VHH binders against Phosphatidylinositide 4-phosphatase SAC2 (inpp5f). Designs and how they scored, part 32

Target 1, 352 residues: Phosphatidylinositide 4-phosphatase SAC2 (inpp5f), of Danio rerio (Zebrafish) (Brachydanio rerio) (a8e7c5r167to518)
Amino acid sequence: YKIFMDSDSFYYSLTYDLTNTVQRQGELGKSDQPLWKRVDDRFFWNKHMIKDLVDLQAPQVDFWVIPIIQGFVQVEELVVNYNESSDEERSSPETPLQEPTCVDDIHPRFTVALISRRSRHRAGMRYKRRGVDTDGHVANYVETEQLIHVHSHTLSFVQTRGSVPVFWSQAGYRYNPRPRIEKGERETMPYFASHFEKEVETYKKLVIINLVDQNGREKIIGDAYLKQVLLYNNPNLTYVSFDFHEHCRGMKFENVQTLTDAIYDIITDMRWAWVDQAGVICQQEGIFRVNCMDCLDRTNVVQAAIARVIMEQQLKKLGVMPPEQPLPLKCYRIYQVMWANNGDTISRQYAG
Short names: E, the ipSAE of ESMFold2; O, the ipSAE of OpenDDE; V2, 0.75 times the mean of E and O plus 0.25 times the DockQ between their complexes.

## First folded at step 17 (VHH; framework vhh_6fv0_2)

Design z5 (at its last fold request DockQ between E and O 0.91; V2 from the best seeds 0.83)
Fold by ESMFold2, fold request of step 18:
Structure z5 (fold): chain B 352 residues (1-352), chain A 122 residues (1-122)
Amino acid sequence: as target 1 above (352 residues)
Amino acid sequence: QVQLQESGGGLVQPGGSLRLSCAASGFTFSRYAMYWVRQAPEKGLEWVSVINLEGDYTYYKDSVEGRFTVSRDNAKNTLYLQMNSLKPEDAAQYYCATDLYDWSGEPSFDYRGQGTQVTVSS
């Protein structure tokens, strides 16, 4: 694949613009321009570090200006094999590593990549870790792209996460501090609108998945979000609420399927990006915007579940997976690890 | 303008062979996974094989695996099904099908041809 550097979750590529989704790269078209001139500014983390080089505008230095993202990248090559179990392939220190042979060569295979891009806005320690600011930016904003590569086909599905875009905090030194609203409903309206105007400009339609508990301490934040969505009254926003703790109590994450089943038609209608050597075949029709209070664990679980539905649809549409079957067990276990690593990395970046 | 035209059905003895063909037009054939589906009398549609866009990945229902071979020729816009060791339970109307509009990845067979009859008798 591409050259990547993993240094506590900073990444770059010499030939691929990691700041843009497959779909956005298709919209930009073919260009001889240097990578840094085509970036998505939200995710161009080294912008200010190399300002003097960028401002020089000399052709020679353009080659040396490579955009860097903060986030997560993991790439895995998988095979569609329903006879395989995890223990059958486990090696030991005494056993030489063996290349796949006839068995792996006869099964369908594909590449999965997971790319998360953290917004450079709200970076640094002076910013609140919750809510929106006066520029319309939200805390913990991450765009996550799940890529599939099969033969000459590239498939892409993109989701975002980000804090509830009202002015709020959850400060205190108690075990479970109470959240509080810092600005009134009317005062918040223009900044909520500013945030979603930018989001609609970029993604066209948004399906908000609010995972905030509808009872207890979190209720005040969930209610504020819904109220602002209703006041904003934009036809390009769809609002979905799912009480994650009520449905997934005791770490029973199989109950997240209740959500994906309930919105299955919305997921299917959103589709995904598909590009081959002839160009763009189809595009994703909007985006899921997912949040909980901090946009970490609950958000990651739900995004993984939505992306799994899409992955199975993608692979079955291309005939890479058989109909009426879930992912093979080994594929699913690797998929779970990829998303767990994504969540852990985003959590460390948020905390640190 | 989408058209799927099956051919090659007929009467065969148990253990015999038939080769079905499906000519496709009106859509970009190489961009769609293709299915062979069958319908026995008073039964619903049952998929029997699927082939990916490039033709190198194939899947079969357990009941036909080892006996049926699906293939495609994207240059000729044609899908094939080689049926060997035919059994009486294979008797059905066979259709060439695809999902032009359904994006769920599950077989809805939103488009299929008129079918070709396969009859197996002693």
Scores: ipSAE 0.705, ipTM 0.904, lowest interface PAE 1.0, mean pLDDT 83
Fold by OpenDDE, fold request of step 18:
Structure z5 (fold): chain B 352 residues (1-352), chain A 122 residues (1-122)
Amino acid sequence: as target 1 above (352 residues)
Amino acid sequence: QVQLQESGGGLVQPGGSLRLSCAASGFTFSRYAMYWVRQAPEKGLEWVSVINLEGDYTYYKDSVEGRFTVSRDNAKNTLYLQMNSLKPEDAAQYYCATDLYDWSGEPSFDYRGQGTQVTVSS
C-alpha cells in the first residue's frame, strides 16, 4: 500500500481504492476499470475537481484521476511479544506512549491500518453543521475501517460515526451550548427514514451506539433520537444507549469495557470481513454506528474499544495470538496511539 | 461433515516421547488455526498448543513449553504434536480442535475429535 499524504487531511493511493472497504472491494470484484469509476461517491472528495477532466472523455483521464479521501490513514507493523517489560508507570491507556514499532522476526507480526473516510456530504464545521439534512445526510459522517494483514490474509472491521439524524443545532461559540431541536417529530420522520434506509442498504444491519448523555442538556437530543428509532421501527436497527459521561467520569475510559461487555454477543454476531487469496472467508454482517453530540472524542474512544475487541478476535482466529490473552502491552499502546491520532484528526477536520 | 481424527496416543514411561497426529476433513483446513487440547481425569478441557494457519506461529501452555512441538501439514490436512520428556501430569485424553464457526476469539473447542489417550506411568 503506497499511501500518499497531500496534507494532514487528504489521502490518496495510486494502487488502492481508499474510498471502499475491503468488503466492498470484494463485492465489486476484479475490474479493469479505473479507480475513480469504482469509488464510493460519499468519500470521493475531488469529484468536483475532476469534472472537467471527465468531461473530456479522454482515455488519459483514467490515469490522471486518483480518488482522494478526506480523513485519516495510519499503518503500523506490530509484533506479538508477551515478554516485553511493561513500565508500570506507562501502563495507563489514558496516556498512550508513542513508541516505534519494533520488528522482531522471532515473534508473530501483523500489519494494522486504520482508515477513516469523511463523507463529502453535509461537510462543515461542528457548530454550523449538526443533525440531518433533507437529503438524509448527517453532519460529521465518517466511516472508519480497521485492517489487519497477516501473510495473505486481510481482515477488516468497519464502523461509522455521524451526527444524530434529527434536525438540531447548537447555537453560539460558548462552551457547551444548549442543543435545540429545530423540527418536530413528524416533520423529521421521513428524513430520518431516508438516512437509515441508505445505511441499511449499504451495511445490512445497524447497531446504533448512542453516547449522548441521558441527563442534562444533551438529553433532549438523545430522546429525539430514540423516539425516531421507535417510530421508524426497522428490524435492521438496534439501538443501544450508553451514558459515556456517567460511566467514564474522570477520564476513566477503561469503563467503556462495560459497554463492550454488554454488547459482546452483538459484536461477535456482527463478525468482520476476511479475505485471502482464494476469496472471501467471512463478511461483516452489520455495522456499529456510534455517536455522541459531536461524534468526536467519546465516539472515538468507544469505536476504539469495539475495534480492539474485534482485533483480538481476529488475531486469535488466525492463531497470531494465543487464547485467553489480551493484546500485548506494546501492541495495545501502538493501537491506542493510532486511534488517538484518528480521533484528533477527525476532530480537527470537523472543528475547523 | 467436519471430522477430526486423533491418533498416536499410548502408554509411555516418564521421560518418554509420543507423536500425535490429527487428520482433518470436511472443512478448509488451511483457513483455521488448530489446537491441541487435553482433558485429564476430573479436570476440564485445557488448551495445550495452538498453531496459526501457515504453521509458522505457535503457542504453548507454560507447562509444556520446550517439551511439546506443534506442527501442521496443510497439504495433508494433518496436525501433529510431538511430545517429549513426558511427565505424569501430561496424562490425558488429547484432542485436536478448531474454532470452526466460532468468532468470539475464545475457542470452546466444540469441534474436536474423539481424542487419543496418553498415559504416562512408571
Scores: ipSAE 0.908, ipTM 0.972, lowest interface PAE 0.4, mean pLDDT 92
ESMFold2, look of step 17: ipSAE 0.645; ipTM 0.883
ESMFold2 (binder alone), look of step 17: mean pLDDT 78; pTM 0.785
OpenDDE, look of step 17: ipSAE 0.897; ipTM 0.969
ESMFold2, fold request of step 18: ipSAE 0.669, 0.680; ipTM 0.893, 0.897
ESMFold2 (binder alone), fold request of step 18: mean pLDDT 78, 77, 77; pTM 0.779, 0.775, 0.773
OpenDDE, fold request of step 18: ipSAE 0.907, 0.902; ipTM 0.971, 0.971

Design z6 (from y2 with D102T; at its last look DockQ between E and O 0.77; V2 from the best seeds 0.00; counts 0 for: pae E 2.5 > 2)
Fold by ESMFold2, look of step 17:
Structure z6 (fold): chain B 352 residues (1-352), chain A 123 residues (1-123)
Amino acid sequence: as target 1 above (352 residues)
Amino acid sequence: QVQLQESGGGLVQPGGSLRLSCAASGFTFSRYAMYWVRQAPEKGLEWVSVINLEGDYTYYKDSVEGRFTVSRDNAKNTLYLQMNSLKPEDAAQYYCATDLYTWSGDTPSFDYRGQGTQVTVSS
């Protein structure tokens, strides 16, 4: 399938439904219906712009209606080669720079793709969009799918991010403003439940990764979240907190491994979606829902770390990577750039 | 019912060659990476080779690279190991193995393996 960019924020494909994960497309089954009739409504960004065309329901309209997502798409072809030189060994101000040109047909190749889909809900003022609304939608809700392609095999791992689903604000005019709770605990309960009812219906099981600081100005938001989770008391939710700034002090994002090591069995038991030409081999058994205060930098770093654990397991399962080896450094460098680009794009869309 | 049956082991002199086979049944063989593992006396299981689903990517433990060649025939559900230039260190029980359902870690647990075939290298 081909994916087209109109800008670095909006994406469409003439033949592939960008609004649905590999797993959801497998659940929908095969059909020759037009793409717009099979979309995930949450991510059908241009729905209201073309409402008159959609309401016509004429056969020629189906050809004209192309679903668009707001989000991020990046695709890279990678090579499993442990003998490549590092960029720092090659780059020097005193030596000429050259393009990397080694194409090696004897080493395994795979494609990695990252697709982020922003929910079309919760349009509004940029500076005050936080938490949940009375329809159960949260601010800055993004579904991110990481895909691996090798030959005719497609593997997929999906995560979500979204604002803490209580009623809260953080005034956008003050530098580092203090967050505040806008509605009481009991008044919030049905809307918190409404949000997670939809999430459980879609993903079945959720592992909440709450990155909000346990101390200081953010504590009020983290405490409210935990209390609502306890009141909701749903066995399909697992709650994990990780004080990102406590463990990653001094911008040492490498220490996110402390979190992934601690939840390694949860990550492994989540599995992933895997399909080939004969059909579905396995499915992802739930989803990680990750948040910090704005669901931007901290959230993106943690999601990348979780997805890396899965990617290495996927590649080793396929025999594309050998046992007992980490991802080659060149592959990891490109992976980090892909996730950095994802984070930057989500940040621009949230602020814009 | 997953079944793996190894064959082709025997006694060879140092520098000799041997070809192992593994017949697989009870699962879709072509969907899974396959391993050869070995166990020498008083040692744990050691992986020696892996081959991907399609058979076009292979990896070997450093100690056997260049001497062993893994291959598969997905139409016959059969895994092979060609062992050349055998050394006394290669003497072991050899198993074909796979982890069909979940891979949790850097090294598979090899929960699905056969009864093995003995390779003995004389002196």
Scores: ipSAE 0.463, ipTM 0.811, lowest interface PAE 2.5, mean pLDDT 82
Fold by OpenDDE, look of step 17:
Structure z6 (fold): chain B 352 residues (1-352), chain A 123 residues (1-123)
Amino acid sequence: as target 1 above (352 residues)
Amino acid sequence: QVQLQESGGGLVQPGGSLRLSCAASGFTFSRYAMYWVRQAPEKGLEWVSVINLEGDYTYYKDSVEGRFTVSRDNAKNTLYLQMNSLKPEDAAQYYCATDLYTWSGDTPSFDYRGQGTQVTVSS
């Protein structure tokens, strides 16, 4: 896949639809339609810019209009090698540079791609846009797809993030302003429902991972979220609360494993998309929708943790990894960097 | 119906060799990683070897590394295990196994497993 980057925020491809997941692409099937007609509208960032061109209804427009996403794309090739000692211990000057083992290394290889797509709806700065609008769009909505490619197999796992879908704001110039609910429960209900009806239509089932603090200033938003979930009462919604600050205090991000262990069955049941040359082998049956207050650092850490569990399952399913082993350290490090880059990029975009 | 049928087991002396085969049917063989697992008397089921879909990636339990070789023929829907330099501790019921409907990759019990073939190592 030839992916072109224009700055750190905009991505396009002449040959690949960056707006659709592998699963959605499979559902759309083979089409002779131009790329811009097959896009997921939510992530077609330059749609407004090309409106005049599209309105011309000229056949030439089909070749000139390239869908652009705002978000993040990184691709890495990884090697599964459990014998690689952490480079940090090799810092003793006296160990002769072992000749690069010949390229014909018998070690398994796989390609990982991380694609985040930011919604064109309610695109704005962090402090100015929170919550849901009257169209059911939430602030800072991002779809993130993790792709694995091995030989002729493509595997995909999709997650979403977005602001708590109630009417709320954080006003003030002070550091960490108190969040405020802007509309009452009853007034919020139809817009909450509108948001999740669209989400359920798209992803079938949603598991909400709410990382909002269960105590302190954020509690009011968490309570409002839970209340709306209960009122909406949709069997396709599952709500999970995890107090990230309580569990991961002191930057103990490893404690996110407590969450992934707790929801392991849910993760496994959700499955992932798997396609080979013969067609679709497996579909993802739902998504995790992860949020905190701003849907940035905490959200990114949790999404990365869930995605890692999936990656290991996927690689083991393919026989690329052995059973009862974690991801090799070198792979893990690269993986962590990819997700960190994703988080940083999305944060910068949201901050303006 | 999914079927896995192992063969090739028997009695050998220490240092001897056996070649196990597993005939697979009832599913698309080439879409699944395949495993050899074994169960010794009074021990639990343990994985011995895994081979990826295409047959170019293999893993072994440490105790059998360098002595056992797993291979597959996707055209014949057959899995193989060449066992060399057999030791008394290798004596077990050997099974061909795969996961068709489980997704964890760390399944202690595979959803599909054959009847097994007995390997006995005795002087």
Scores: ipSAE 0.884, ipTM 0.962, lowest interface PAE 0.5, mean pLDDT 92
ESMFold2 (binder alone), look of step 17: mean pLDDT 78; pTM 0.781

## First folded at step 19 (VHH; framework vhh_6fv0_2)

Design ko (from z4 with R31S L53S Y57S W103S; at its last look DockQ between E and O 0.01; V2 from the best seeds 0.00; counts 0 for: pae O 7.7 > 2, placed apart)
Fold by ESMFold2, look of step 19:
Structure ko (fold): chain B 352 residues (1-352), chain A 121 residues (1-121)
Amino acid sequence: as target 1 above (352 residues)
Amino acid sequence: QVQLQESGGGLVQPGGSLRLSCAASGFTFSSYAMYWVRQAPEKGLEWVSVINSEGDSTYYKDSVEGRFTVSRDNAKNTLYLQMNSLKPEDAAQYYCATDLYDSSGDSFDYRGQGTQVTVSS
């Protein structure tokens, strides 16, 4: 894949559809159609800038239209070496450099990539930065795809994040503003349903991971979310709550393992997309939708933890890692930096 | 229908050698990593070695590293285990195994009937 960055926020490729996951590209099949005709509309950021060109639907305009996403892309080549210790001279770069690997030719290698795609809906400073709107779109909606490449194998695991899909705000003159519900339970129901009908259409099954605090000022938002989930009563939704601050006090993010252990069977049954020379081996059976209040730091930590469980399963199934071992320390360190960079980039885009 | 058939077991003296084979069918052998696992009498199942789908990455349990060599021939859909310097503690029923896409949480859901390795004087 060739991926070009024209800034920290926007990415394009002349040959690869950055708007679609590996799985969605496989479902579309082989095609020589131009990239802009196959895009996922949610992530087609330059659609409005060139709307007249795409509306022409003429083959000659294909040269003028290159799909652009807003989000994050980072690619790293990792080496499975359990005798290597991580040190400060090998900190993960924000953009990868081509390195000679002669000394590491005897150790297995794999490529890991993160692609985050921010929805173009609710973009810009003019839109509310919290909750759902009357079109069923939520603030800070990002699809994050974690990719693994080894030889001819391409593996993909996808998660989403997005604001709690009720009508709420968190604005005021205090440094710690109180969240407020803006519309009643019954008035909210059709818009909550509109959001999740689209989500179920796209991903089939969703596991909601709600990270808002179960006590204190955030409780009103978490309670509203659960009430709407119960009223919606869709068998394709699973609702999980995890009080991030209660479990991870003192920056003890290792306690996120309490969550991943509790839902380990759900994670395993979700599986992932797997394609090789023989074709599509398997597909991801749903998606985790993770949120906190702003879908930034807490969300990013939990998504990284879920994706790590999947990556270790993927690598072990490929025989790239031995059974019963975690990632090598250096691999884990680089993995953490990749996800930190993802979170920082999403946070910057959310803040403006 | 996934089928795995082990062969090559037998009785050897301590220090001897055996070569196990595993014939595979019913799945795309070249897409999957393969395992050798073993079960001794009154003991649980333990992994012995793993080889990736291309055959260029291998791992071994510490107790067999340097003595056992796993290999595969994707053209023949066959997995091999060369066992050298056999010890009495290596005596077990040996299985080839794989973890297909539909495996649950157990990495050895698919395995054959096994072949017996006995090490005695």
Scores: ipSAE 0.490, ipTM 0.814, lowest interface PAE 2.7, mean pLDDT 81
Fold by OpenDDE, look of step 19:
Structure ko (fold): chain B 352 residues (1-352), chain A 121 residues (1-121)
Amino acid sequence: as target 1 above (352 residues)
Amino acid sequence: QVQLQESGGGLVQPGGSLRLSCAASGFTFSSYAMYWVRQAPEKGLEWVSVINSEGDSTYYKDSVEGRFTVSRDNAKNTLYLQMNSLKPEDAAQYYCATDLYDSSGDSFDYRGQGTQVTVSS
């Protein structure tokens, strides 16, 4: 069991590096270096706070410095049981209270963890922070890792979210203000490139899922994004546009399946990180970078949908779930709650 | 309303020089990259030069590199294009443009009425 402490927005562990993915940890290997020297700097939120301590260069400091992430952590244990009647069926007075069938040791169990890591770069409120800066950092950058643990097997799937990497702003609290482009296309190019060069270096390949509206006020930002992608012309960058509002009007989030079906082969080919006692079985070969305007609700829904597809594939591969059945309803509900909590937490953090 | 007004065009002999100016209003000039674009007869609109908002970075079409110099005065909301060693192939209507995005999402959405450059012996 990974031991971590939760303070609503800030998380730390004495025994586990919350700043690095399972895949990155594998690549780093076993090290005698203190934890704070092995962290992903992007997600080391208390780095500035401990600067004075680190500057002391005292060996004792290595034991006292605990990396803290801002983001979200939730862990759940799930049981694969297809016989559990929907809660709606249980409310029928005629259905004998089937004694909660003691989760008989016969049903497969697995642990799911969701970890979101917020970048310390360009941290701020959503109305003040949009787009890219001169260092190539984007507003509301979050890495989200979904973990599955079964016996000695650990599987990981990582996604990212981040603001559209152009210079743009959207001012105002009360009114849906029109987004504004603040710099020209040519001027933006080197910073756009800088952002994605770093991303490609880290994740190898990126599949952009742009959820910005293809019509209306948001269109300007979406078009600017596409233009930059075309100009950059990197073979390791794939661009997918999906008008979330058009497809999911009326809170029809199930229509996100249209997207996941369309990119199913891409999802499958991307794979995931898989580690067991013998070592690395497979690696994730790229990531989805998902965005909308603020990279909050719409982004969270789409990330959850993609992650669900992966989870089902993983569980089937592990023999925990049968090949032609969906995730059990109870598991699905818990899964949805986890991602909802993730979304809410990130929203609060970004909104201030 | 975004307004751009070009001036300085005219008739020159091959090898001659012209200096184009563009007066900008209706937007925060100093916040945006500016473009010079041109359209020759029976040809499409092509970019010639771009300067960033701060004026410390410039880009040129290969065919004009070394001959043309773009500059800007943000205090005066004015864009300039010094054109030296003019060639007959440089003859065109020249426009200053911003890449302020409108609903179409295309670059060069805002440009002036242009100024005519003619190069003839």
Scores: ipSAE 0.017, ipTM 0.338, lowest interface PAE 7.7, mean pLDDT 88
ESMFold2 (binder alone), look of step 19: mean pLDDT 78; pTM 0.774

